# VH-VL binders against q9umr5: the designs that were tried, part 339

Target 1, 268 residues: q9umr5
Amino acid sequence: SYKPVIVVHGLFDSSYSFRHLLEYINETHPGTVVTVLDLFDGRESLRPLWEQVQGFREAVVPIMAKAPQGVHLICYSQGGLVCRALLSVMDDHNVDSFISLSSPQMGQYGDTDYLKWLFPTSMRSNLYRICYSPWGQEFSICNYWHDPHHDDLYLNASSFLALINGERDHPNATVWRKNFLRVGHLVLIGGPDDGVITPWQSSFFGFYDANETVLEMEEQLVYLRDSFGLKTLLARGAIVRCPMAGISHTAWHSNRTLYETCIEPWLS

## First folded at step 17 (VH-VL)

Design xe110 (framework fv_acimtamig)
Fold by ESMFold2-Fast, scan of step 17:
Structure xe110 (fold): chain C 268 residues (1-268), chain A 123 residues (1-123), chain B 106 residues (1-106)
Amino acid sequence: as target 1 above (268 residues)
Amino acid sequence: QVQLVQSGAEVKKPGESLKVSCKASGYTFTSYYMHWVRQAPGQGLEWMGIINPSGDDTDYAQKFQGRVTMTRDTSTSTVYMELSSLRSEDTAVYYCARVGIPFSDYDWGFDYWGQGTLVTVSS
Amino acid sequence: SYVLTQPSSVSVAPGQTATISCGGHNIGDKDVHWYQQRPGQSPVLVIYEDSNRPSGIPERFSGSNSGNTATLTISGTQAMDEADYYCQVYDSRTYVFGGGTKLTVL
C-alpha cells in the first residue's frame, strides 16, 4: 500500500485548491490516504509563519504516528516554507518525500498582484520599509520577503526565513539541521513561467545577488556552509530538481503532465 | 476600472448548444479566477462552475457536469461558458463573476459581475 | 447538500433598520458573502467574509455571522436599498446561494 500524503497549501488557499491533485493521486496510486490540511485558509494564511508551523505541527503528528512506514509531504508555494520548518522542528518526523511545489525557498522579491492587493501603493523596491518592521513580521508574506538590495535588514529583521535557512544564527540550528536531514527525498519543482515566485529559481534555492543576478543553489553561502543540510542531501543523491516551463503559479497543483513527471514518481 | 463585458442575448432550440463570452479589462486577466452563475426568470442565483484563466483548470457544479465546458483565451482576456443539450429549463440570465482575491479559488466573494446574458430556450 | 435559508421578504419603513437572516448548519464556521440585486441589474457584492464592506458600499451596511445564522443589517434604510439580497457560502466543492430576500421600503 502507498504511504499517506499530507498536503500543505499556500497564500490565500484552502483544500479546494488541490481537487485536481487529489484526482491524479487517486488515479495513479489508488488507496492512498491523502490529507489536505484546512488550517490557515484564506485570510488566515497571512498569520505569522511560526504560528502556522505550530498549528500544522499539531495536525501532522497524529497522521505520522499512524503511519510507521512513513509519509509524503506535498507543500505548495508559501506552504513549502511551513514544511521546511516542520522538518526542522520535529525531532521525530518520518517524512520520506518532501515535494516542494514552486515555493520561495530563498525568499521572494517580486511585483505581483499579491502586493497590489495587500499594499496598493507599494512596489518591490520600497516594501522593505514595511516588511522589516516588527509590525510587518506579523504577516506571513513579510516572513519570506528577501530584498537583495537590503540584505543587512533581511538578515536582522527576518523572524522566519533567515533562521530556517541558517542565514542568521539560532540556538537550535544544529538540532534543526539534524532533523531536516532525516528526510528521504527533497523534490524541488518550479519554472520560469510561474509569474509569481521571483526569482523563479528561489524554488531551487537560487536567488538574486545585490545586482539582481541569479546565483544558483551551489553558489549560495547556505549551501557552501551546509547550514541546514543541502550539501549533505545533494551528496546523498536525495535532492531531485524538476523544472518545467509553461506552468503558471496557480497551475502547479492542476497540471497532469507536471504531476506525472515531477510528483507521481515520488509517491511510493 | 475593472469591467466584465458579456456577449449578447440568444434564442436557442432544445438540444442545441450555447456559448457565452465574458471579456475582462482593467486588471491582470490571468491573476483572478472566474465563476459562472445563472438565474432563471423569477428565481435565485445558481452556481455553475469556476475557471482558472491562467491554467485553464475548471470545476463544475454536479448538476451541470457533462453538459458544461468553461474555456479561456488569454490573448483576448476572455472566458467562455458552453452549455450543451439545452432544455427549456436552461432559460436564464448567465453571469460571469470574478473572485475577489488574486491567485486563489478560495471563497472570497464575487467582487465584479458581468452585465448578464439572457438565453431563451424555446421551440 | 448544504442549504441556506432566507426569509422570502422583509419590509421596513424609510430610516428604520432592516435585518435579513441567512440560516445554515454551523454557518458561523463559514465565510458568508452578501449580494444586492436591484431589478434588471447584476448582483453587487455588499458584504464579504461575514462583515467586511467593499469600497463604495455605504457604512449603513453591516454583517455578522455566528452559530447557525448570518445576518445582513441595513441601518437608516433608504428607498434605493429596495432590492433582492442573497447570502452565499462555500461547502464541499460547491458554492451555495440562499433563496434570496426581497427587501421592500415602504
Scores: ipSAE 0.834, ipTM 0.916, lowest interface PAE 1.0, mean pLDDT 94

Design xe111 (framework fv_acimtamig)
Fold by ESMFold2-Fast, scan of step 17:
Structure xe111 (fold): chain C 268 residues (1-268), chain A 123 residues (1-123), chain B 106 residues (1-106)
Amino acid sequence: as target 1 above (268 residues)
Amino acid sequence: QVQLVQSGAEVKKPGESLKVSCKASGYTFTSYYMHWVRQAPGQGLEWMGIINPSGDDTDYAQKFQGRVTMTRDTSTSTVYMELSSLRSEDTAVYYCARVGIPFSDYDWGFDYWGQGTLVTVSS
Amino acid sequence: SYVLTQPSSVSVAPGQTATISCGGHNIGDKDVHWYQQRPGQSPVLVIYEDSNRPSGIPERFSGSNSGNTATLTISGTQAMDEADYYCQVWDTRTYVFGGGTKLTVL
């Protein structure tokens, strides 16, 4: 009765991270087939995002094929970027709701414990030297690093985010846009107390300008140019924005009020 | 310098409750998941559960479900493990231990351990 | 319930190689972590994810994991390596420890 749900985790996560989310879905939509993909778990989540997209693509094809009525995606943090690319590279996806849980859709520029663990001597102000090198682009976190003070380097060096956002040209851009536009609903979730996603408005396609002033989605060139379909989706009424305060980064998948408010309504 | 400092040894009677604290310092408390592991005298290590210090998100080993409760206080960077309805077989050293990767409950291994809290349960 | 099997004790002369096994069904498909515990002290992580050493752990410690057996190897064993060693895996929403191996260096 309910459409199947596919869950894609984030950086350093596994299916175990979604135990509470699965409990909520079972309570409100009993009988829903939920598949949490156990690919690129833990350290493997650092592999280049295009490699992860290929692996997740192979895993979702049979699930989508068995559900002609459609499927829903719930994609957390870095996983939201994987799902963005999946929707673009798959010529025949049947995704109804794409639910993006606090994902850095316009990129990340945060001085977090992820950086201290991976690059102990780095700060957000100098990480561009590592991330925008060929070596750095072999790490998933660098694939969506977006330094607003070195935007020219981001546009030229980003092997993933700049391409899927249409900020730099790619031969497949027209096909990627057409594929992405088949999605039924783009549900964006995030909030000011996340503490990791910087700026938090990146989850809603907002981002810093060169002065670190946040410009919202409608002021972004990718929206104004309709580079991958955001303007078209918004005009169609297909974009849902669900901000919530008081939720930290590791709590989006385990907060009942958030689930009931932002996720449950989109799991037909 | 990362440190996990636990509360001192306790002697309890059967049927009482135990509450052990683990105070973290030297890192961002809310960035790392914390586990509780116990060890009976002369025995091996036994996992009890995990807590997310950024919220009330917990998960417990089936053996302790219904008897164990894990909580945290972000203002003091402290996690707590409470075990109720104590039995003599609950005599053990109780450890808190940190997950080695920030913002992850995935099994990376436990990179820092508290010094342990000896709890003796006897009539 | 998943079970990890370790020998209860292993003896080795100083300077020789000690090997400690950790047996489990299809353990080669899991990530194995190893802990060293000296008497009266907390466990110390010596190997994580099958074969990686944490900062500060001597290069003489190495690990492997294949099929049904994971192995901790200590080359050029020193008196200071005398301790209990535990293997550990994650299995279906729980963390499983081996029974421990007492390493004696004589």
Scores: ipSAE 0.774, ipTM 0.892, lowest interface PAE 1.3, mean pLDDT 93

Design xe112 (framework fv_acimtamig)
Fold by ESMFold2-Fast, scan of step 17:
Structure xe112 (fold): chain C 268 residues (1-268), chain A 123 residues (1-123), chain B 106 residues (1-106)
Amino acid sequence: as target 1 above (268 residues)
Amino acid sequence: QVQLVQSGAEVKKPGESLKVSCKASGYTFTSYYMHWVRQAPGQGLEWMGIINPSGDDTDYAQKFQGRVTMTRDTSTSTVYMELSSLRSEDTAVYYCARVGIPFSDYDWGFDYWGQGTLVTVSS
Amino acid sequence: SYVLTQPSSVSVAPGQTATISCGGHNIGDKDVHWYQQRPGQSPVLVIYEDSNRPSGIPERFSGSNSGNTATLTISGTQAMDEADYYCQVWDKRTYVFGGGTKLTVL
């Protein structure tokens, strides 16, 4: 009997995106109850991340309540940030494996076709003007926009990522850290050929400094201060890093080798 | 700027296979999912399936399962649709069409279409 | 399987408003897209997600979607609008097209 799996999609996605992942799980772990949450699909994925966290929270509560042995989360791209916040705001979650599938855990700073489509006249160098406004923070993609050249604006204006990462003070920070630390395993997946998540090391809590040099997780202030528990989890042996080359952003949920190497081992 | 250019018309016999190409230009090929839709003479539009140009991710309409295969070649920015075991009822114009939003297989509508490839199946 | 119902033909005088319906069970809960197809040409997206107009599509095209009916409205209809119009939705794991409506402008 395998623990139930809950899947949270990313920007402009729906449950349809995970059809191959579900086939893989059924093949290797037959009988697993997999729930792909069809909330904030398509355009609705642009709604503020705190609104999405509230909606996903309401959906996962009954699933977790019915699984006393625990559940696993597979959270793709933007969905990985939703799951980070979900684990922090839930006092009673019973998540064993949190599998973060190419999610911008330290934020995003890239000239991708997402930004070209949403803000055609903007480049990554000037998007901070939109994202760090009150209007911009009503869009999910701006909630994790992290311009390394305007870190002061990010820290002041980010209504989501800076708070959940403990980069700015919040009254609930101590409780959020305690709740997040309840997770059994934090499985981080990503790779250099993703093409969307920039820098790709953001999926492993690495990020750009002011000169666009990537500093890895252990050099980040949030890790060094143990702001939400990364240092504690690493010391406990609870962080798994599974980088894989050759996988584009939309292929993480449909690559069999990736599934067998990075996901399957954590679906007990 | 965005263009989808398909291969030329074909005449096939029942039992043969067809392979239509669709060459994309004017945008990042691997960023947009591609669909195949056909239209029999004087009839409406019929969805055949979807392909992710970035990987092995495909999905086919139930009617065509077992007969259709969609592939891509990223070096030439081209998608292919192969239909086997042809019947006279497969006579149609075959279109490739792009999803309107990058990196999404969700329902955004098809913003650009190829010119169509007429395939006639007769003995 | 999900079915979209369109009238086979609609006639309108130049300058008048044409309305083309697309019926489906609880279609108001779905995103509806509309395509225009002139004889011998590829379909052209004229409305996406119920009511949004792509760049380059004239303002006289508009859409609505509620309950069991989605509607494409063409105000001040012109001779160049004469074409077949198709509605389309996503249902579960397939894209469903309506049967098409031939718009005649005389």
Scores: ipSAE 0.796, ipTM 0.899, lowest interface PAE 1.3, mean pLDDT 93

Design xe113 (framework fv_acimtamig)
Fold by ESMFold2-Fast, scan of step 17:
Structure xe113 (fold): chain C 268 residues (1-268), chain A 123 residues (1-123), chain B 106 residues (1-106)
Amino acid sequence: as target 1 above (268 residues)
Amino acid sequence: QVQLVQSGAEVKKPGESLKVSCKASGYTFTSYYMHWVRQAPGQGLEWMGIINPSGDDTDYAQKFQGRVTMTRDTSTSTVYMELSSLRSEDTAVYYCARVGIPFSDYDWGFDYWGQGTLVTVSS
Amino acid sequence: SYVLTQPSSVSVAPGQTATISCGGHNIGDKDVHWYQQRPGQSPVLVIYEDSNRPSGIPERFSGSNSGNTATLTISGTQAMDEADYYCQVWDYRTYVFGGGTKLTVL
C-alpha cells in the first residue's frame, strides 16, 4: 500500500497547520499513515536548526525502521532545511520522495513580518549585524539568513546553511553527500506570490548575486561543484520542479490544486 | 495603530442568519490569522473558529460546524463571520481577534480584539 | 473534551496580592494565556505563554503554570484591576477558555 508520510513544519507552526493537507492525503491515498511531527512547535521553532535536526532525527528513526519499503517527507518552509540536514546526517534513511514545500533552500534575504516581529528595528539591509553574531546564530531564522551583500560574513558565520550547502568546508561533507544522494526524488515547490520566501527562487536553489540578480540552480557554485549532490540528482532525473503562481506563504499546505499537481503524484 | 473595527449591533429572529464584519488596519492584513470568539450575556468566552486571511482556509469549533462560515476580502482588509439557523441561545457579543504572531495559526494568544458586536436573537 | 476550572470570584483589598487559579489536567504541559475584561469592554491579553507580559501590561501582573494549576498573580492590586479574568489553552483543534473569575477590589 502507500508509504508512510512524515511532515515537518516551519517557523511558528505546529501539526495543526497541516489539517487540510492531511484531509487531501486521506481523500486521494486512503490508508496512508501520516505523522506530523509536533516537535519545536511555536516559539521552539526559533531554536538553532542543528538542535531541531537532532530532535527530528530521533523521532524519524523508528518511523523509517517500521517502513522497509520507504517513507515520504513533506517539509514546509523552514522545515525543508531541517529535512535537508536530516537526509545528510542519517546514514540509513530510506526516503523515497522529499517534497520541499516553499523552503528557502539557498537562504532568505527579505523584509518580512517575521523580521518586524522578531527584530523590530531591523530591515534586510542591516540584519547581518545580528544574524552573523554568535548570539544571532542561536536563532533558526539566522541559520539561513543569506545576505548577498555580505557573503563573506555569511560564509564565516553561518553555523547551518553554509555547511549543509557545502559553501564552507566540513569534515563530514563527503558522508553527507553520500547520504543525501540516497533520496529517490527531490520535489521542489514554490512560487512568485509566496510573499515571504525571498527570493522565491530560493525554493528551487536559485539565489541573489551581489547585485540582487537571481541566478538559478544551474549557475550556483553549489550545483556546479556538486557539493551535496544536486548535479548528480538532476542527471539521474530525480529532481522535480513544480512552481505555481497565486499561492501565498501560508497557503501551500491548504491549496487543493497545488496538492493535486505537485504533491499527490509523489505519494506512492 | 492596530485596529479591528466591527459592524454594529443586530437584532434577529430565530431561524434567521447573521453576518458580522471585522475590518483590520494598522498592519499587513494577510500576515495574521484571525479568530472569532463569542460571549453570551453573563457567560464566558467561547471560541468559534479561525480563518487564514491570505487564503480561504478555515477551521470551526465542532459546536458551530454546519452553521458557521468565515470568509475574508483582502481588497478591504475585512473578515466576516456568518451564523445561520439562529436560536435564542446565540444571543451574544461576537468578537474578532488576531493571533499575535505573523503567518502562524499557533497558540500564541490573541493580542488585539475588535470592539464586539452585540447580536440579540428574540421573537 | 478539555476543561479549565476557575473560581467564580476573588476579592482583595487595595494594595494586596490577588491570585486567580486555572485548573486543568496536566495544564503545566500546555501554554496558558490570560485575558482581562472590564464591563462593556473587549478582552485584553495580560499574560501569554504562562508568564510573559505584552508591552504595556504593568509588572505587577505575573503568571505561573505547573502540574494541574496555572496561576495569575496581581501584586499591589489597584481599583482599576477590577475585571473578569479568563485563562485559555490550546487543546488540539480547540481553543478552551476557563469560566472566568470576577476580581473585586474593595
Scores: ipSAE 0.799, ipTM 0.902, lowest interface PAE 1.2, mean pLDDT 93

Design xe114 (framework fv_acimtamig)
Fold by ESMFold2-Fast, scan of step 17:
Structure xe114 (fold): chain C 268 residues (1-268), chain A 123 residues (1-123), chain B 106 residues (1-106)
Amino acid sequence: as target 1 above (268 residues)
Amino acid sequence: QVQLVQSGAEVKKPGESLKVSCKASGYTFTSYYMHWVRQAPGQGLEWMGIINPSGDDTDYAQKFQGRVTMTRDTSTSTVYMELSSLRSEDTAVYYCARVGIPFSDYDWGFDYWGQGTLVTVSS
Amino acid sequence: SYVLTQPSSVSVAPGQTATISCGGHNIGDKDVHWYQQRPGQSPVLVIYEDSNRPSGIPERFSGSNSGNTATLTISGTQAMDEADYYCQVWDSSTYVFGGGTKLTVL
């Protein structure tokens, strides 16, 4: 009786990361068919996001086809960007709730341990030299790197995020907007203690200006121009904001209170 | 320089509980998942479980379910492994070990190990 | 539960190539890691993700993984390589170690 749930993981993850989430869903919505997609696991999560979108699309099509009443998506971290693109490229998706779990929807600009591991001598201030090269754009993390001090390079070089957000023109933009607007609910989850997503407000479509002052969603050109439908969704009452303090990046999928407050209500 | 330093050797009686500590240094403690692995004398390595130092979420091998508890203290960069209802078969060297990539509980291998804590359970 | 099978012992002459197998159902679809443990010491990661060497591990150590068998290969084997070797995989809900192989260099 419950709609099926499809889970898309993040950077360096696998389905194992969601073991607690699946327990919570089973407790509150017994009988729910939950599919955690084991594609682009571990190191393969570094592959270009458009490649990941193609693979995840092939996996979700049969699941959606078997569920005419609709499905829910829970998409964690980098996975939230994959799901953003899925909803735009699929002419026939039947997603009711798209639950974005601490995803960098406007991009990332942080000195995290991901950067120390991937680029030990790089800081956030100089990573633009790598990420905005053709070589750098072959890595998923660079596809959503958004340096607010080099916005011109971001707009010209980003092969994924700038396009999906409508910050740079694309021939398919009008179709992508129409497809995205088919979603029933856009549930945005994130918080100040995440420690990885920088700024944390990126999970709510806020982001840094050139002075590293955060401007919220309603002040973004993407929203004001309604480039992919955020303004329209908000006007319909279809955007849900669920911020929560005290939750670190790897704990969003394993915190019971977070689940009960922000996720459970949207799993019809 | 990454180091994992464990508490000293212990002698326990059957029925008692054991609590081993593992203090991390040289990296961001909350960024890396930590595992516990044990090795009985003359035997192989046996995985006991994993803990997320930032979220406090855990997962335990089925053999130890109900007897093992893993916790952490972020203020001291320390993980703990507690094993209750000890038996002579629990005599082993207990190791903590770090996952090789930050923010991931995926299968990356264990890149740094503690020096081990010998626990002898005898009556 | 998933099971990894290793030979209990392997002997090789100094300078020759040692091969240590790790058998598991469809193990080629998993990432295999290898650990070296010398007597009285903690395990040391010598190969991760099938074939990659950590910093400080000699080039004579290599790994492969295909089908139902992963293999650790040590070329030009030296006396200092005498140790127990363990393979390890992740299987959906647990981390599994092989039983270990004692490598003797004589």
Scores: ipSAE 0.790, ipTM 0.898, lowest interface PAE 1.3, mean pLDDT 93

Design xe115 (framework fv_acimtamig)
Fold by ESMFold2-Fast, scan of step 17:
Structure xe115 (fold): chain C 268 residues (1-268), chain A 123 residues (1-123), chain B 106 residues (1-106)
Amino acid sequence: as target 1 above (268 residues)
Amino acid sequence: QVQLVQSGAEVKKPGESLKVSCKASGYTFTSYYMHWVRQAPGQGLEWMGIINPSGDDTDYAQKFQGRVTMTRDTSTSTVYMELSSLRSEDTAVYYCARVGIPFSDYDWGFDYWGQGTLVTVSS
Amino acid sequence: SYVLTQPSSVSVAPGQTATISCGGHNIGDKDVHWYQQRPGQSPVLVIYEDSNRPSGIPERFSGSNSGNTATLTISGTQAMDEADYYCQVWDSKTYVFGGGTKLTVL
């Protein structure tokens, strides 16, 4: 009788991306009800993150209601940010393990093929001009663009990440923090060979300062101020860090060793 | 300029194995999923499977499960398709093809194709 | 499993509009891609996601998809458009191709 698992995919993904993950879960925890949400698949993953949060919220409510013992979330890449917001906006979630699989929790600042495909003439140094415009904020990838050289623009223009991280004021911040703190375990997974998440330490709430030197979670203002509960969760023993080298961005959900080491132990 | 260059034509006997290569250039090899499609003489296109060049993650069409293996070598930007226990009906042109958006194994058209590799299986 | 049905051949005069159909159950709920294949050559993507043209594909190529039929339309058809045309969808963990339509420009 394992708790149900809900999977939230990332940018340009679908439920098909998790076929190997589902095989691993079935092998180690046979009988687990796994629901991979078929919402915002493919190009729809570019929709604004708050729109995605609303849609995923509607999908998870009945699943959580049917599982009084609780559920687990596995949220990959951009999906980890959706799950961050989901846990904050839901007054009654019963999530035990929130497994964040290589997600840019403090944001993204990297020259990736996503940018080359979406904004062919852009570089990471000038993407702030697009992302911090009203038009740019209609794209999910811009909702978590965090340019460390234009932190003033990020704080003012980010319609999503700055708000859920408590970096900009919001009327619901106190309630969002209370809701997020109900999670049983926050399992953070990521690694140096990801190749997409930049800096890779963003998956562990680390990020660049103005000189592009990475500061870890405990040095972040959001941690020190306990803006949404990270310091409280760490003190409670509820944060698990599981870094692994040798894994590229699209391989986190299809690597058996990663699954056995970082995911399997948290699927009660 | 994006290019996919495949290995040359092969002649095989029934029961043998074939291994076709597809070398990519002009883009970041590990950012785009690669597909294999075949076409028997005078027939239509048939999907064989997909490989993730960065993670070596694969999935194969049911018809080829157990006979096909797809691999990649990131140092040479090359994907391989190996088909075992060859039969005369495996005579076909084999194509590698790139999915149209980065990091996606989802529904998108195949934007670039290799030139094809003719494999003839006969005794 | 899922089947895409195309006419085996279509003939048009130069300068006229060619229409190639691709039939499938509720295909309007899927994204349809179209490929052009000239004899001895690799397929070329001419339409993706129902109606979008890749860079370099002439504006005379257009697509639509609703209900049980997707359609590739070639206006002002030219001799160079003679080729086999294939529709394609993603369904149930697999890509499905139509049987192909030979377009002849006479």
Scores: ipSAE 0.772, ipTM 0.891, lowest interface PAE 1.4, mean pLDDT 93

Design xe116 (framework fv_acimtamig)
Fold by ESMFold2-Fast, scan of step 17:
Formats: C-alpha cells, sequence, structure tokens
Structure xe116 (fold): chain C 268 residues (1-268), chain A 123 residues (1-123), chain B 106 residues (1-106)
C-alpha cells in the first residue's frame, strides 16, 4: 500500500485548490490516504508562519503516528516554508518525500498582485519598511520577504525565514538541522513562468545578490556552511530538482504533466 | 476601473448551444479566478462553475457537468461559457463574476460582476 | 448538499433598522458574503467575510455570523436599499447561495 500523503496549501488557499491533485493521486496510486489540511485557510494564511507551524504540527502528529512506514508531504507555495519548519522542529517526524511546489525557499522579492492587494501604495523597493517592522512580522508574507538591497534588515528583523535557513543564529539551530536531515527526499519543483515567485529560482534555493543577479543554491552561504543540511542532503543524493517551463503559479497543483513528471515518482 | 463586459442577449431553440463571453479590463486578467452564475426569471442565484484564467483549470457544478465548458483567451482578456443541449429551463440571465482576491479560488466573495446576458430558450 | 435559509421578504419603514437572517448548520464556522440586487441590475457585494464592508458601501450596512445564523443589518434604511439580498458561503467544493430576501421599504 502507498504511504499517506499530507498536503499543505499556500497563501489565500484552502483544500479546494488541490481537487485536481487528489484526482491524479487517486488515478495513479489508488488507495492512498490523502489528507489536505484545512488550517489557516484564506485570510488566516496571513497569520505569522510560526503560528501556522504550531497548528499544522498538531494536525500532522496523529497522521504520522498512524503510519510507521512513513508519510509524504506535498507543500504548495508559502506552504513549503511551513513544511520546512515542521521538518526542523519535529524531533520525531517520519517524512519520506517532501515535495515543494513552487515555494520561495530563499524568500520573495517581487511586485505581484498579492503585494498590490495587501499594500496598494507599496512597491517591492519600499516594502522593507513595513515588513521589517514588528507589526509587519505579524503577517506571513513578510516572514519570507527578502529584500536583497536591505539584507542587514532582513537578517535582523526576519522572525522566520532567516532563522529556519540558518542565516541568523538560533539556540535550536543544531537540533533543527539534525531533524531536517531525517527527510528521505527533498523534491524541489518550480519554473520560469510561475509569474509570482520572484526570483523563480527561490524554489530551488537560488536568490538575488545585491545587484539582483541570481546566484544558485551551491553559491549560497546557507549551502556552503551547510546551515540546515542542504549540502549534506545533496551529497547523499536526497535532493531532486524538477524545473518545468510553461506553468503559472496557480497551475502547479492542477497540471497533469507536472504531476506525472515531478510528483508521481516520489509517492511510493 | 475594473469592468467585466458581457456579450449581448441571445434567443435559442431547444437542443442548440450557447456561448457567452465576458471581457475583463482594468486589472491583470490572469491574476483573478472567474465564476459563472445564472439566474432564472424571478429566481435566485445559481453557481455554475469557476475557471482559472492563467491555465486550463476549471470546476463545474454537478448539475452542469457534461453540458458546460469554460474557456479563456488571454490575448483578449476574455472568458467564455458554453452550455450545450439547451432546454427551456436554461432561460436565465448569465453572469460572470470575479473572485475578490488575486491567485485564489477560495471563498473571498465575488467583488465585480458583469452586466449579465439574457438567454431565452424557446421553440 | 448544504442549504442556506433566508426569509422570503422583510418590510421596514424608512429610517428604521432592517435585519435579514441567513440560517445554516454551523454557519458561524464559515465565511458569509452578502449581495444586494436591485431589479434589472447585477448583484453588488455589500458584506464579505461575515462583517467587512467593501469600499463604497455605506456604514449603515453591517454583518454578523455566529452559531447557526448569519445576519445582515441595515441601519437607517433608505428607499434606495429596496432590493433582493442573498447570502453566500463555500461548502464541500461548491458555492451555495441562499434563496434571497426581498427588502421592501415603505
Amino acid sequence: as target 1 above (268 residues)
Amino acid sequence: QVQLVQSGAEVKKPGESLKVSCKASGYTFTSYYMHWVRQAPGQGLEWMGIINPSGDDTDYAQKFQGRVTMTRDTSTSTVYMELSSLRSEDTAVYYCARVGIPFSDYDWGFDYWGQGTLVTVSS
Amino acid sequence: SYVLTQPSSVSVAPGQTATISCGGHNIGDKDVHWYQQRPGQSPVLVIYEDSNRPSGIPERFSGSNSGNTATLTISGTQAMDEADYYCQVWDSYTYVFGGGTKLTVL
């Protein structure tokens, strides 16, 4: 029988967003127990990411306990960051495949309609003034806002992403790294036509330098220092990269070809 | 500035097919999901389905499954709703309506509506 | 399938408070949206997520949602508020509308 699958949605989403993904899994892996977590739906997805991590943690514990052979995580967009933190804070997780669907793993720096809707008078160049305030850090989107022109403010003010990426010191860093390394496979999915995740290479742990030139994962200090285990995972063959062109941000969970190529092989 | 402009009224015979258009302007067309809702004369609102303008992603109400098809054309910022095998009870005003938040198909309310297209099905 | 129940009609004198109910099992756990539809016109969103007003909607419109009943309240009701009002929720992968309430201002 197949391992259970747990799905974590993204910003402004709910379980409804995954109706097609569930259909694909049912067709290729009939009998798979799939749980799409209906926590922090819609506007509640703006709650601080550490609050979301606590809530999702409480929900996944009984699912993992019932599956001693392991579980798979499929985590979309912002949900991929929640899953990153879950794998670090849980000293007893049994996750085999962590499948990250177009998640801003190194952060976000883009002028999107999300920004226009949330902060109508702001641009990506000045959002750091809001996001790196104590008030701004109460919003999930600000928890992973990574302005490459104000990296000192990001490192000092980020209450979430800088800590889970090991970019700023934390007392729990060593144990978080140990826990994260228990994952069987880290499957990274993303592509140039996403249109929301900026830079799109953030889904593969790449990001802008101060000149907005993208540096790939292997050039990041986080990787080079092995801050939370990326270098170790890559060395043991546990990182899978699956880029695909032609897929927009809201289509990663509803594209059959993407599912067959990048997701289906990892749902043992 | 946001506007949804629908095609004009239609008269159809039973068994024919209907295709209504909804042209969007004043916002980024591919950023917002679009719904189709109908209203029979003197009756309430009835949800028909949703379309993702940035992809081929659709979901239809069970009642219309097999008869309805929703499509989009990004070059003209237009969504279409086709309903086949028309019956007299399909006589209604058909509305397109935008989801109130970008990149989400969740329950945000429908913030902008088209003016409606009256379709009369009679022999 | 989930069912929303609204009274078919409510009548109120000008300047008085009108209340329109929307009943549903555990509706307090859902986000309720309200639409106003004047004769021959498209619906207009007047309340979203239980109690929030869109830009341009007068302060006299308010909403609440608790237990098994959501309520739309119109204070200082005016002749222009005469319309059909629909509540709406999302449930079990579908969008559900109430049957509508005709508000008469006399």
Scores: ipSAE 0.789, ipTM 0.899, lowest interface PAE 1.3, mean pLDDT 93

